# Ledger of designs, part 35: VHH binders against Geranylgeranyl transferase type-1 subunit beta (CDC43)

Target 1, 376 residues: Geranylgeranyl transferase type-1 subunit beta (CDC43), of Saccharomyces cerevisiae (p18898)
Amino acid sequence: MCQATNGPSRVVTKKHRKFFERHLQLLPSSHQGHDVNRMAIIFYSISGLSIFDVNVSAKYGDHLGWMRKHYIKTVLDDTENTVISGFVGSLVMNIPHATTINLPNTLFALLSMIMLRDYEYFETILDKRSLARFVSKCQRPDRGSFVSCLDYKTNCGSSVDSDDLRFCYIAVAILYICGCRSKEDFDEYIDTEKLLGYIMSQQCYNGAFGAHNEPHSGYTSCALSTLALLSSLEKLSDKFKEDTITWLLHRQVSSHGCMKFESELNASYDQSDDGGFQGRENKFADTCYAFWCLNSLHLLTKDWKMLCQTELVTNYLLDRTQKTLTGGFSKNDEEDADLYHSCLGSAALALIEGKFNGELCIPQEIFNDFSKRCCF
Key: E = the ipSAE of ESMFold2; O = the ipSAE of OpenDDE; V2 = 0.75 times the mean of E and O plus 0.25 times the DockQ between their complexes.

## First folded at step 6 (VHH)

Design z04 (from z01 with T98K Y100G S101Y Y104L L105S E107S L108F; framework vhh_8fcz_2)
Fold by ESMFold2-Fast, scan of step 6:
Structure z04 (fold): chain B 376 residues (1-376), chain A 121 residues (1-121)
Amino acid sequence: as target 1 above (376 residues)
Amino acid sequence: QVQLVESGGGLVQPGGSLRLSCAASGFTFSSYRMYWVRQPPGKGLEWVSGISGSGGRTTYADSVKGRFTIIRDNDKKMVYLQMTSLKTEDTAVYYCAKEGYDFLSESFDYEGQGTQVTVSS
C-alpha cells in the first residue's frame, strides 16, 4: 500500500550503455585472433544495448556489413552436392578447411540481425533453406543430439565434439528463426522424435536436466527453451515439472526470510551470495545462473515470480555483481565485468520486468517485431 | 590452454585420510574459483567442494562437510582436497575443475583426467 518513491534507478544504465558501446567500438583492434569469437561479442553488446533501450538499428546499423561478411555458403562433397550456409566467428582465417561455420556463431549472427532489424537482408538475401540444411547435417543420426560444426573431410559431426543440450537449443533456435513452427516444419530438416528422445534421456532423477546425470540450470534452460520452441513442454510429466521447479528454487542462495539464519534448504548458503542463483548444487552463486534459473522457472510455471525471491536476486545483481564505476556485470564479486555476464545479468533483470523473451534470448519488443513480420 | 593435473588418489580403508592435489596452468589462477567434483561408479557427477579466487570462501556438499577441506596456494597454482574419515560412499574418480566463461559458445567445464579414490575393506 505504500507508494513507491519515483527516484533514480539503482541500475547504472548510462554506464552499462557505455560498457557495451566500448566493446563494439574496439572490436577491430582489441578482438583480433582466432581465440576471440567476434560474433558473440557483437551479439552480447547489441543485446545489452537493446535491453537498455538504445535504438541499436539507428546507432549501429553499420555493423550489418560486418555480420553479412561472416555469412558463408558452400557446397558439400556428397552425392547431391548439398548447399549449406551459416556464420563464421572470424574472417582472419577464412581459408578453405581452416575456418568453418558453426551453430553458436550462426545463432548469434541471426539474433543480432533481428535486433538490428536487418529484415531486408533476412528476407531477401539470406538463404534460410541452406542454413536449415547446415543444422540438419549437425544432427547425430544415432541419438538425435547436435554438434556445433562439421568435419570438412567427412561432412559429419566429429565424434570428439560435444553434443550436449546447448547445441540442441542452438540448432532448434536457428530452425525457429528460419521459419519452423510445426512438427512438420522441423521434420523437413531434423529427426524431431529422435531429438525429443535425447532431451528426455537427459532428465535427472530428482528433476532438472544435465550431462552425466548431473542437474545443471544452464542445460535445464536449454532443454526447456528447446521444448518450448518445439511446442512440446506438455510431453514433460507433472512430477518431473514439479521436481524441476523445486530443484530450481533451491538454487537460490537465501537466508530464511531475512531472519539472519542460514537456509536449512540451502547447504551452500554464503552471505556474499545471498539472493543469487547457483548453476549446480554445492557451488557459488553466479550472475548468469540468475538468467538460466529464472528462464527455466518462467517456462515451467505461470506463478514463478511468486515462488522465487525476485527482490533478493535483483539485490544480488545490483549490489554484488553490477560494476557501478565501469558499467557491466561480473560473474561474481571477485571478477571484473565481462560481456557474457553483463548481457545475461541485464537479461535476468529484464525477464523479471516482463521485457525479455528467454526462449530466443532477446528483448520482448524485438521478439514481437520479428514475430509480426513472420506472421506468428 | 587450460590444463589441470590431479594426483593423490589411491586405495584406503574406511576412516582413513587422503590428500588430493591439482596443478593448474594456462590461466590467471588467482582470479578464478576452483572446484572438486567426483563421479561414483555408474552414476552422475557430484560437485563436492569449491573455493573462491582469494581462498577466503569455501563451499561443501552436505555429504562431505566436516570431513573434507579445500585449500589453495595461488603462488604455486595448486588446489588441494584434504579428505578425512573416508567412507565407502566416497569411492569415486575425483576431478579438479574450473568453469568456462561463456556457457553457450565455449568448453564450459575444464577438468583434468581425474584421480581414483577407492574406500574399501
Scores: ipSAE 0.618, ipTM 0.837, lowest interface PAE 1.7, mean pLDDT 84

Design z05 (framework vhh_8fcz_2)
Fold by ESMFold2-Fast, scan of step 6:
Structure z05 (fold): chain B 376 residues (1-376), chain A 122 residues (1-122)
Amino acid sequence: as target 1 above (376 residues)
Amino acid sequence: QVQLVESGGGLVQPGGSLRLSCAASGFTFSSYRMYWVRQPPGKGLEWVSGISGSGGRTTYADSVKGRFTIIRDNDKKMVYLQMTSLKTEDTAVYYCATEYSDTYFLEEFDYEGQGTQVTVSS
């Protein structure tokens, strides 16, 4: 046939707004065991609405009261009686020397409060130093990586928890939100050099980041966002940056090849994936990997829009995974829309338009407003 | 909890055929993509084949295209890898995997079972 774009794609903005609104409207009435995911639901819903130009602070500021109740400040049973704080996913009884505070719920809550413009609470009530001390306790002293929560017996990172690049990103993002900018700021709370050593150790031989020398675009986005927040992207070698860009461009499924290698074809993939991005080699394209790959490319090169096929990924998202009847975006064209893919698919489109800050995973306008108000 | 149990591995001569099986439980099988991934001795993981939830779409690594066929039976909650024209380079531990997306931030799970050893030798 002719080249991959055979018509204009259209965003069903009103239906996307209703999709995200439904999730917020059902949240307060639910008494189910999904309480642990409520902070994530608020984050994805508020983010999605904000991407589609809803004034979320005006409409959904009442959710701030519920979110504030999940802020816990506690004293650890250690020699110094260390005060930590953070956000829990559910309201549980406070058990002495136990905490349900975790890094992901803390990040979701902080980002949601920023999007809702809860600046008075953020600057006055929220104890940023105790938040940063919680992050400090989550760092593994031997390799510099982070775990999601503390063992209540040892008041240190749980030995059974994963400590991969996702948690490095979450930890650094929380510290950044708390005002850390320079190496000296971060060093007050964490071993920044050990963290950098850990991140660099997760580089794959032929580019990208991942566990056990297996490239993964999600881990790559986490690593690059972490380095960006640490002002340390320049510590990556030119060769590694070039190899990573090349690897990421080859994650885009296209009958026309990638823009840098436009004569190369991905003809072995199903045409229904044309324009989409895969998380790993030989896997299907997925809505969320459009965001993770495009964010990674954006962080590595100013020319990323000229190097990848942004029109094709836009058409993949709008024609294949956008649900025109219900609103939202699905993981792929065979599944129903879900909140995670709806948010990240919308974020990918916003990133292409220059309207999204991938490093903190929030709209660019919100990031700009936040950055004017909050620094150490 | 997601469980994946691989079987069907063994010794086979070059040019031979082998069928791997994966029994899945703990999730709505027909709603999730399934993959076969392999790890040759002393090397990293290579994702070799995938199949959509409906079974209508498949993907293959260039190294196995035309020789391997991925199939699923949603009623039995099984995924299969039919391997033909096997080469010594196909020697690896083969794992069954699925993509599980959660609403939890940054969480996308690739569940890999215990694996099944395929050895191609003369």
Scores: ipSAE 0.547, ipTM 0.811, lowest interface PAE 2.3, mean pLDDT 84

Design z07 (from z01 with R33A E106L L108F; framework vhh_8fcz_2)
Fold by ESMFold2-Fast, scan of step 6:
Structure z07 (fold): chain B 376 residues (1-376), chain A 121 residues (1-121)
Amino acid sequence: as target 1 above (376 residues)
Amino acid sequence: QVQLVESGGGLVQPGGSLRLSCAASGFTFSSYAMYWVRQPPGKGLEWVSGISGSGGRTTYADSVKGRFTIIRDNDKKMVYLQMTSLKTEDTAVYYCATEYSDFYLLEFDYEGQGTQVTVSS
């Protein structure tokens, strides 16, 4: 029997800790080709360690102090000589195409500093207003969406970058970390109404959010987290919320219990996907979509644990995608563990236990400590 | 750099058959699931078929089940969609796709330029 009903006692905690630790110990020795992903590697590694009860600030604070060297503050060649700042992930630049400051590296660096409790740097050295001005420059003036970086020739949002709901989330999360809470705070840096208009335009007719009218649970999580950080979830209609909840529940692949109707709707039901969540209709279940779907449900309804089968997704993660020999979690049963799925699978389990803040994608204890310090 | 190049689309009569091909490069092909997704004129994207990295698992939308077959050749880095018993509602641009994350924030789709399939008498 590979399926179990008691999931938490089957977690290989020591192996998971070693899995995440391996990703941190050699990062300052950058003879490896993954420098561009450094901030993401740090974020997912320390988040995973923190979920498994490692005191990451005590163990890795000094080791990761070099992250501060990736903070760049510069003056744009524009009419107002705008001062911006942010974090770079790449130590190597290509000419003429250079990714210096970008939204994903900036968010991951800020979240990492928060998890490491690097509050001295965060409160005294980091120029939050210039970070917020960088975010402001990434907003598309026509549609209110965000791109990841600035074009080196125009000092405006890059025309070749995607401007989907991922970057709306990243932009708002950065501004929230910088101290924005009220609509007035956000309006100082971005066109909040235009952003809300863009987000609402990405609603799908049958519920959920996505691109090109395609419902997507990852984009749904980004949109709902963005609205939560903007204190604007109540602007969603009751019908859209109910349709979205229904759509998300149909993403869980199940042949058992109160989710019996899922099997009827999923004519190609696969036992390897049992209990897992799809990102989209007609696709395979995936470890990360357990997190994105459960976070979305949590943001939409207090009764989410009564509506989906949390024990089945726990068993999917622990029996199908947990790697007991190497530690970590894989995308699916056929693949090896990777850092992204290891962190988000762990985060999904932590969210079920009430120990994870999905809106900012950090452990709940860390969020609580951060919130106490952000008193302006 | 991930690249996907589709081919094999065209005009076909109802009841006819077409085989779409997709050439992949820039990633470890056998480690990633591959998908066919379509966009009918004026409508949203519909994911019609998927195949796991090993080729051991496949998925199909109810609208195409029994009529379409997805196959892959990991040595050639190719994925194919064999379409039979084509209907007018199968008219769409067909994209080869995979989910990938270069930012570690969210898996997102890499799609090719697409290939047009028109089913008309």
Scores: ipSAE 0.575, ipTM 0.819, lowest interface PAE 2.1, mean pLDDT 84

## First folded at step 7 (VHH; from r19 with S52T G53R; framework vhh_7n9e_1)

Design g1 (at its last look DockQ between E and O 0.05; V2 from the best seeds 0.00; counts 0 for: pae O 10.6 > 2, placed apart)
Fold by ESMFold2, look of step 7:
Structure g1 (fold): chain B 376 residues (1-376), chain A 120 residues (1-120)
Amino acid sequence: as target 1 above (376 residues)
Amino acid sequence: DVQLVESGGGLVQAGGSLRLSCAASGFTFSSYRMYWGRQAPGKGREWVSGITRSGGRTYYASSVKGRFTISRDNAKNTLYLQMNNLKPEDTALYYCATESDFLSEEFDYWGQGTQVTVSS
């Protein structure tokens, strides 16, 4: 975070800490409408606290008992009696899909436990192989993409469930956390060649990644992060990388952008959104797209800070979407702070400071500690 | 459920005008930024214009800036697009749209569209 030690800070750090802490302290009771996404709430909250220098392991480690109960191992009714495992969103059986293990809750839980430094749980209770087998079962054999959970009737992913780049990222991130590093490691559990083929099929004609040839910075970040975790970014052509960098730079709302010609070509310029990033062409800036665009740029080029105006995006986040009264960040200047945008706004600032690992969406120091503890 | 129903399309000669309307229901209209998009024959969808919750700020694609005007009436849950000086390349199916967060299971909401055809 950019903060002067000898002067007033523009970042309302104390308010941000209180904002995230409120979400954790009231989670079982006050967030009953969010019970199906408990793992996400925990992840966003402890990520934000970690970014603002709270020792979450020391302060919130007792949450481990609560989260540990969401880890489920099961035996599939198939010819091999395959053992899989993962995390559920809720233990309440009346909530649809809340009692089914799924990829998003599994990733959120794993990342949260990494931030809590619960490496003993990883070594003793978590069965990494059954977890990786769950990921394997979520891969679509025809396309190579992933769905979030299994159909209880077939023990396979449904052909009608969503299987976009978001789930590809989640799948690969889980396998990476389970220890996969080389192509051979990943190939034990998934068809890496089909996955790569799917990712490449989502390239848009004029750069970036998206559905139906509509470039989208969120999908672009998911694709690039997936390729980074697979050590496969160099499989992108130089032309595509250049087109994607250009497209991403044009997402910054500024009369100057990162280059004069690109800012003069930005028909979607909005003075009130100056410095912020759009997720797609001709749309308003949004706090989370600052993170998705900046993460994508930093994965594509070492020069990303020279190519875009990081001072301007910092001004957008701190002056337009930081909520100084309550803490947190809002989606845009018309809304109140929410947990998702508070986490990603904070992450964008931390990424600019070099303190955030964008590939796994956790603070860099946490990633470094995890890597040392769990090196393979 | 979310419903976005467009109307006001039709056939018009180049240089003419049309006014599109979008009736919204099934969600709190005034809490969402709203957009018009379009899909020309053989082309992908394009976001054409957007408007903030209050209506105080607007965006336009460069191809329509100065010719199209987006507006909204939050009391009537209605979005509008005034299209002036229409050109043959404006021929498309026009959609009313809104969005939620990228990580939501469904983050895009589009209507069924209203056809605009501009004859030379």
Scores: ipSAE 0.591, ipTM 0.847, lowest interface PAE 2.0, mean pLDDT 85
Fold by OpenDDE, look of step 7:
Structure g1 (fold): chain B 376 residues (1-376), chain A 120 residues (1-120)
Amino acid sequence: as target 1 above (376 residues)
Amino acid sequence: DVQLVESGGGLVQAGGSLRLSCAASGFTFSSYRMYWGRQAPGKGREWVSGITRSGGRTYYASSVKGRFTISRDNAKNTLYLQMNNLKPEDTALYYCATESDFLSEEFDYWGQGTQVTVSS
């Protein structure tokens, strides 16, 4: 019974809190480029702070004002006078007649509001139906996938825009937040069967999901999370699940080789990546892929902690990519901490501890509270 | 290996024009949204322009809107940035990047960059 010597928490909690707080304080940054990403910044920062046990609703409620101002309701110039709503990243980029509402900002906003426990606004002010209608309009009728925003000329999803698995997840997550729980609920707004068809079409031969039969851990996480939210994980074959699990486990970097084409000991093995996860084969470990891979494993099997080496992941994050001086997490051991990797690194740790909801990418406690209060 | 090689930078007088090119290799170019970013001395990286896979939609930072035009040739795996009416404030190292993960603050796969210097 190897007593897991609970060594002193190597987590620099105070530094992480400060790190995330600094990012919130820098808003509004005079740099126009940051304005477009402000909603994401809020989400990552609030998420990070919440993970590190900060009462974000009490301390950072001031951000709600800005977010609420970026909630837009508009009528589409279609024959049916369809009202849609969502969140924009910036009020300045209001190109006349351009729908600046987009799926990512909408999800970031909604999740942030949930974390900040703005339930009254969520229940009484937000028009969930019009939000869902926006999502509906973003679905490609031919493929079942989703685009991030509508074309300003046609008010339809752009056929030329990216429509990968990320946007599928975002779309479904928004609908879930709006109250959809069953396939029937989702079908009220989207073609769920076509969506499922698209997701299934992104299955790779050797497991996992990705474009052009190139499996990627991020896409895999998105696909599985989407399926989970749709209560449709059972649609995956047992073989595919097993293959995917195997593929994910091989994404954890080890001295025994994670490179498919290396016949011998991973000659390119970097000890600095030990225990970290790759996004795809033959790549270096990255902090964010710790989350994507672990989330995927978590969704596929209850025994995921026994299958992967969680301790090594923890060591990778805390010893290699955690920045003890500044707080936050970096992409790798050579780079500075950034907000994205800090959020996902933190989320990975929280997931290991059972404190994170990977389906909606928020702390589990917050999810529980949301589920109790918002009668969907 | 993903490679992005920027070119076309140089010294130009205010009001002048430059055309930047980014040669892409190691990935399916047409499957990715592409971006231009820049980094001025002492400043952080900022996005300048983006273009969808087919080139059907373009995005511009407010600072360059109306002056810069992004385009792509998928057959040549090349991204372009036409810069007109250049200003000293446009002086920066210009990078091309693949589709940025919306979850990431950083663009994926930056090239080495090409230096643009605008003299007053």
Scores: ipSAE 0.008, ipTM 0.219, lowest interface PAE 10.6, mean pLDDT 86
ESMFold2 (binder alone), look of step 7: mean pLDDT 83; pTM 0.837

## First folded at step 9 (VHH; framework vhh_7n9e_1)

Design k1 (from r19 with L103F; at its last look DockQ between E and O 0.72; V2 from the best seeds 0.00; counts 0 for: pae E 3.1 > 2)
Fold by OpenDDE, look of step 9:
Structure k1 (fold): chain B 376 residues (1-376), chain A 120 residues (1-120)
Amino acid sequence: as target 1 above (376 residues)
Amino acid sequence: DVQLVESGGGLVQAGGSLRLSCAASGFTFSSYRMYWGRQAPGKGREWVSGISGSGGRTYYASSVKGRFTISRDNAKNTLYLQMNNLKPEDTALYYCATESDFFSEEFDYWGQGTQVTVSS
């Protein structure tokens, strides 16, 4: 009976709480220059606080009014006068005929509202149809992928805007939150078959997903999460799944030979990255890729904890990238903590503990509550 | 605007040496990990070396380990790659790149590259 020596939790919970709280407090002032990222800041902070057992709905419920104000409706200059809706990062930036609504801000806002348990909003205030129409308009008809925002002058996606797997995920996640659960539901708003075609086209030869046959853990997570939300993971071949799992496992930096091909690949990894995950081959480990890789493994196999070294990941996060003085997590052991890595580092830990929903990237308890109340 | 400008490439005989430079501007150079990548004709891009912001940590692909040395001068905003004992298989367009966050709108910034050709 190996007494799991419950050693004192190496997690500096109080410091993390303070870290995330500080970011929320600074939002009105120091982040004014980052208006475009305000929804992301809120999402990361609220998510982090929730992960560390803060009742965010009770503590920050007063911010719901502010959040609700950032939901806007607009009419497209098309022949049908299509009404779309979404969230903006700043009300000041709501310039007429400027691209103000985008997919990322909309998802961040929606997820934040879910975490803040504003169920009334989803039931009575949110115009799900107009929101879904926005998502519809963001889909590229030729490729099935999504752009992040619309050019209101042309009613087309911005030519400068990327259309990678991130936006596919964001689009599908938004629709999921709006109540889509089946292919038929999604097909009401998007070309699901084209989307699936696009995602499948991003499969890399040796496993995982990425552009130009360059596998990337982040893109892999986005693709798999999207497929999961679409209930379409079964569309992947067993071989591809196996290859992807293998590829992901090789992204974990380990001195213990987890990389069968250490002699050929990543043979010169830095010991300081031990237990961490890489985003791509022959790169340094990064805190965020702990989450992307673990989430991907989680989606692909129930035995994911047995295949990867979760203890080493935990050690990497808590001993190397956790900032014990300030709270939060850094990208690596040399940098200061930032909100993005703090959120995803925390999420990775929560995922390992079975307390995090990787598909929607929110705490599992919050997801469960949302699912119970918002019977779409 | 982030700018990366590579230099130092050229034609060299097998066994020879080259030193590549990358001049960086438009961002806080010392705050970012930097990488060298290369693309050989008909092949995909591969990462060959990386260095931490402080320069204290370095990483090398197995194919170049022991032959290549990455370094940086943060005061000059310059990245270097010393390439020794060059082989014909090292022939490629070499790129300097920054590391970006996955959620960044702008992925890894790459320079235009510098051509390295190793003759047998």
Scores: ipSAE 0.033, ipTM 0.563, lowest interface PAE 2.3, mean pLDDT 86
Fold by ESMFold2, look of step 9:
Structure k1 (fold): chain B 376 residues (1-376), chain A 120 residues (1-120)
Amino acid sequence: as target 1 above (376 residues)
Amino acid sequence: DVQLVESGGGLVQAGGSLRLSCAASGFTFSSYRMYWGRQAPGKGREWVSGISGSGGRTYYASSVKGRFTISRDNAKNTLYLQMNNLKPEDTALYYCATESDFFSEEFDYWGQGTQVTVSS
């Protein structure tokens, strides 16, 4: 495959901006539009716009202010009458007990408000303690992992619901946004020892994290980002870190490999995927796994850009999955752009440029400004 | 609801052939990549082959290249694995699968599996 130096002239910035703006323009803003995915759509769209240098707070702050109405504070029917709060995907009018707050909508809403620089919200409206108590209630006491929401009949998650590393990341990210930094801060709301035990139990024999000893780059990114937010990355052994770096580098599809093991050809090489990353062994490359793999490498070693030859993945993103006619990025070169891959493809490019905070999934300058302004 | 139902497994002598089928329902089959995976006793799950939604791209693990052929019939919502020159090492429970995007939708859909046993 022809591989060239990545330059700004190859990025169709105006098309990307229009792509993300279209998703915001079509988003319902009244009770008639009860889409449960609205918080995710907002987050992916304004993150993409911010990456491409749109001042989203100036342009969309007032038009998206309705997100604040999705913040719900309520009392659980438990023996302590625990007060919790969080964000819902839709407002249920005339049914007082049908509010459904959950961890993903809460994180998406909080990050979107940070992107909009809505610091008044964090200084005056957000009840950080009741929000952190919601996170506390989502932790499974026996495993230390988290579920996404409460079953309001039991005040616990269903035993059949997923409780994986994604929700551990979301829970810790919310607490971090609420001001938790030290182990003692987190321990006020969650059992950090059981959480760490759960995360460590998801380590795979040959490196990386996954379910049932199958390493997966998405779960690996969630685990590493969670440990980073807990200041606990150094609890990983040096051998596990090295095995994980090696496993991640092998996810890059290239006949030349990465710098560390360049002399060994990738047995799964497919020229159509050259430069891209797989999420798991023996699967096709995918735009989102460029982000999940690069973020994981970024957290594990300062040498990550040299090791994976970021020019190769940049060529994959810009030449194969960037959609120059519509804007956005697709999952692969056979599909149309979609919002999720457009956000994560853009985030991968921004991470390579050093302009993205991978632990919280927002632009680095936005994170820096939030941390200074809100005085956690 | 997404359903994937495998069939076509059985006992076969080394050097023999089998054709596995996977009937899919509950989603737009032609829009999704499909995979075959397998799990032998005492080993982790291995992805052995994949095929793009259109069928235009295929992928094979090195252990099965040249012996296995993946295909799909989008009109019948059916995925296939033609397995030739079978070896005892191919003995495993075989699953068809598709996947959702990580973080955006439900994770992995896969069937109950069909047993393939290759005698020496």
Scores: ipSAE 0.421, ipTM 0.762, lowest interface PAE 3.1, mean pLDDT 83
ESMFold2 (binder alone), look of step 9: mean pLDDT 83; pTM 0.837

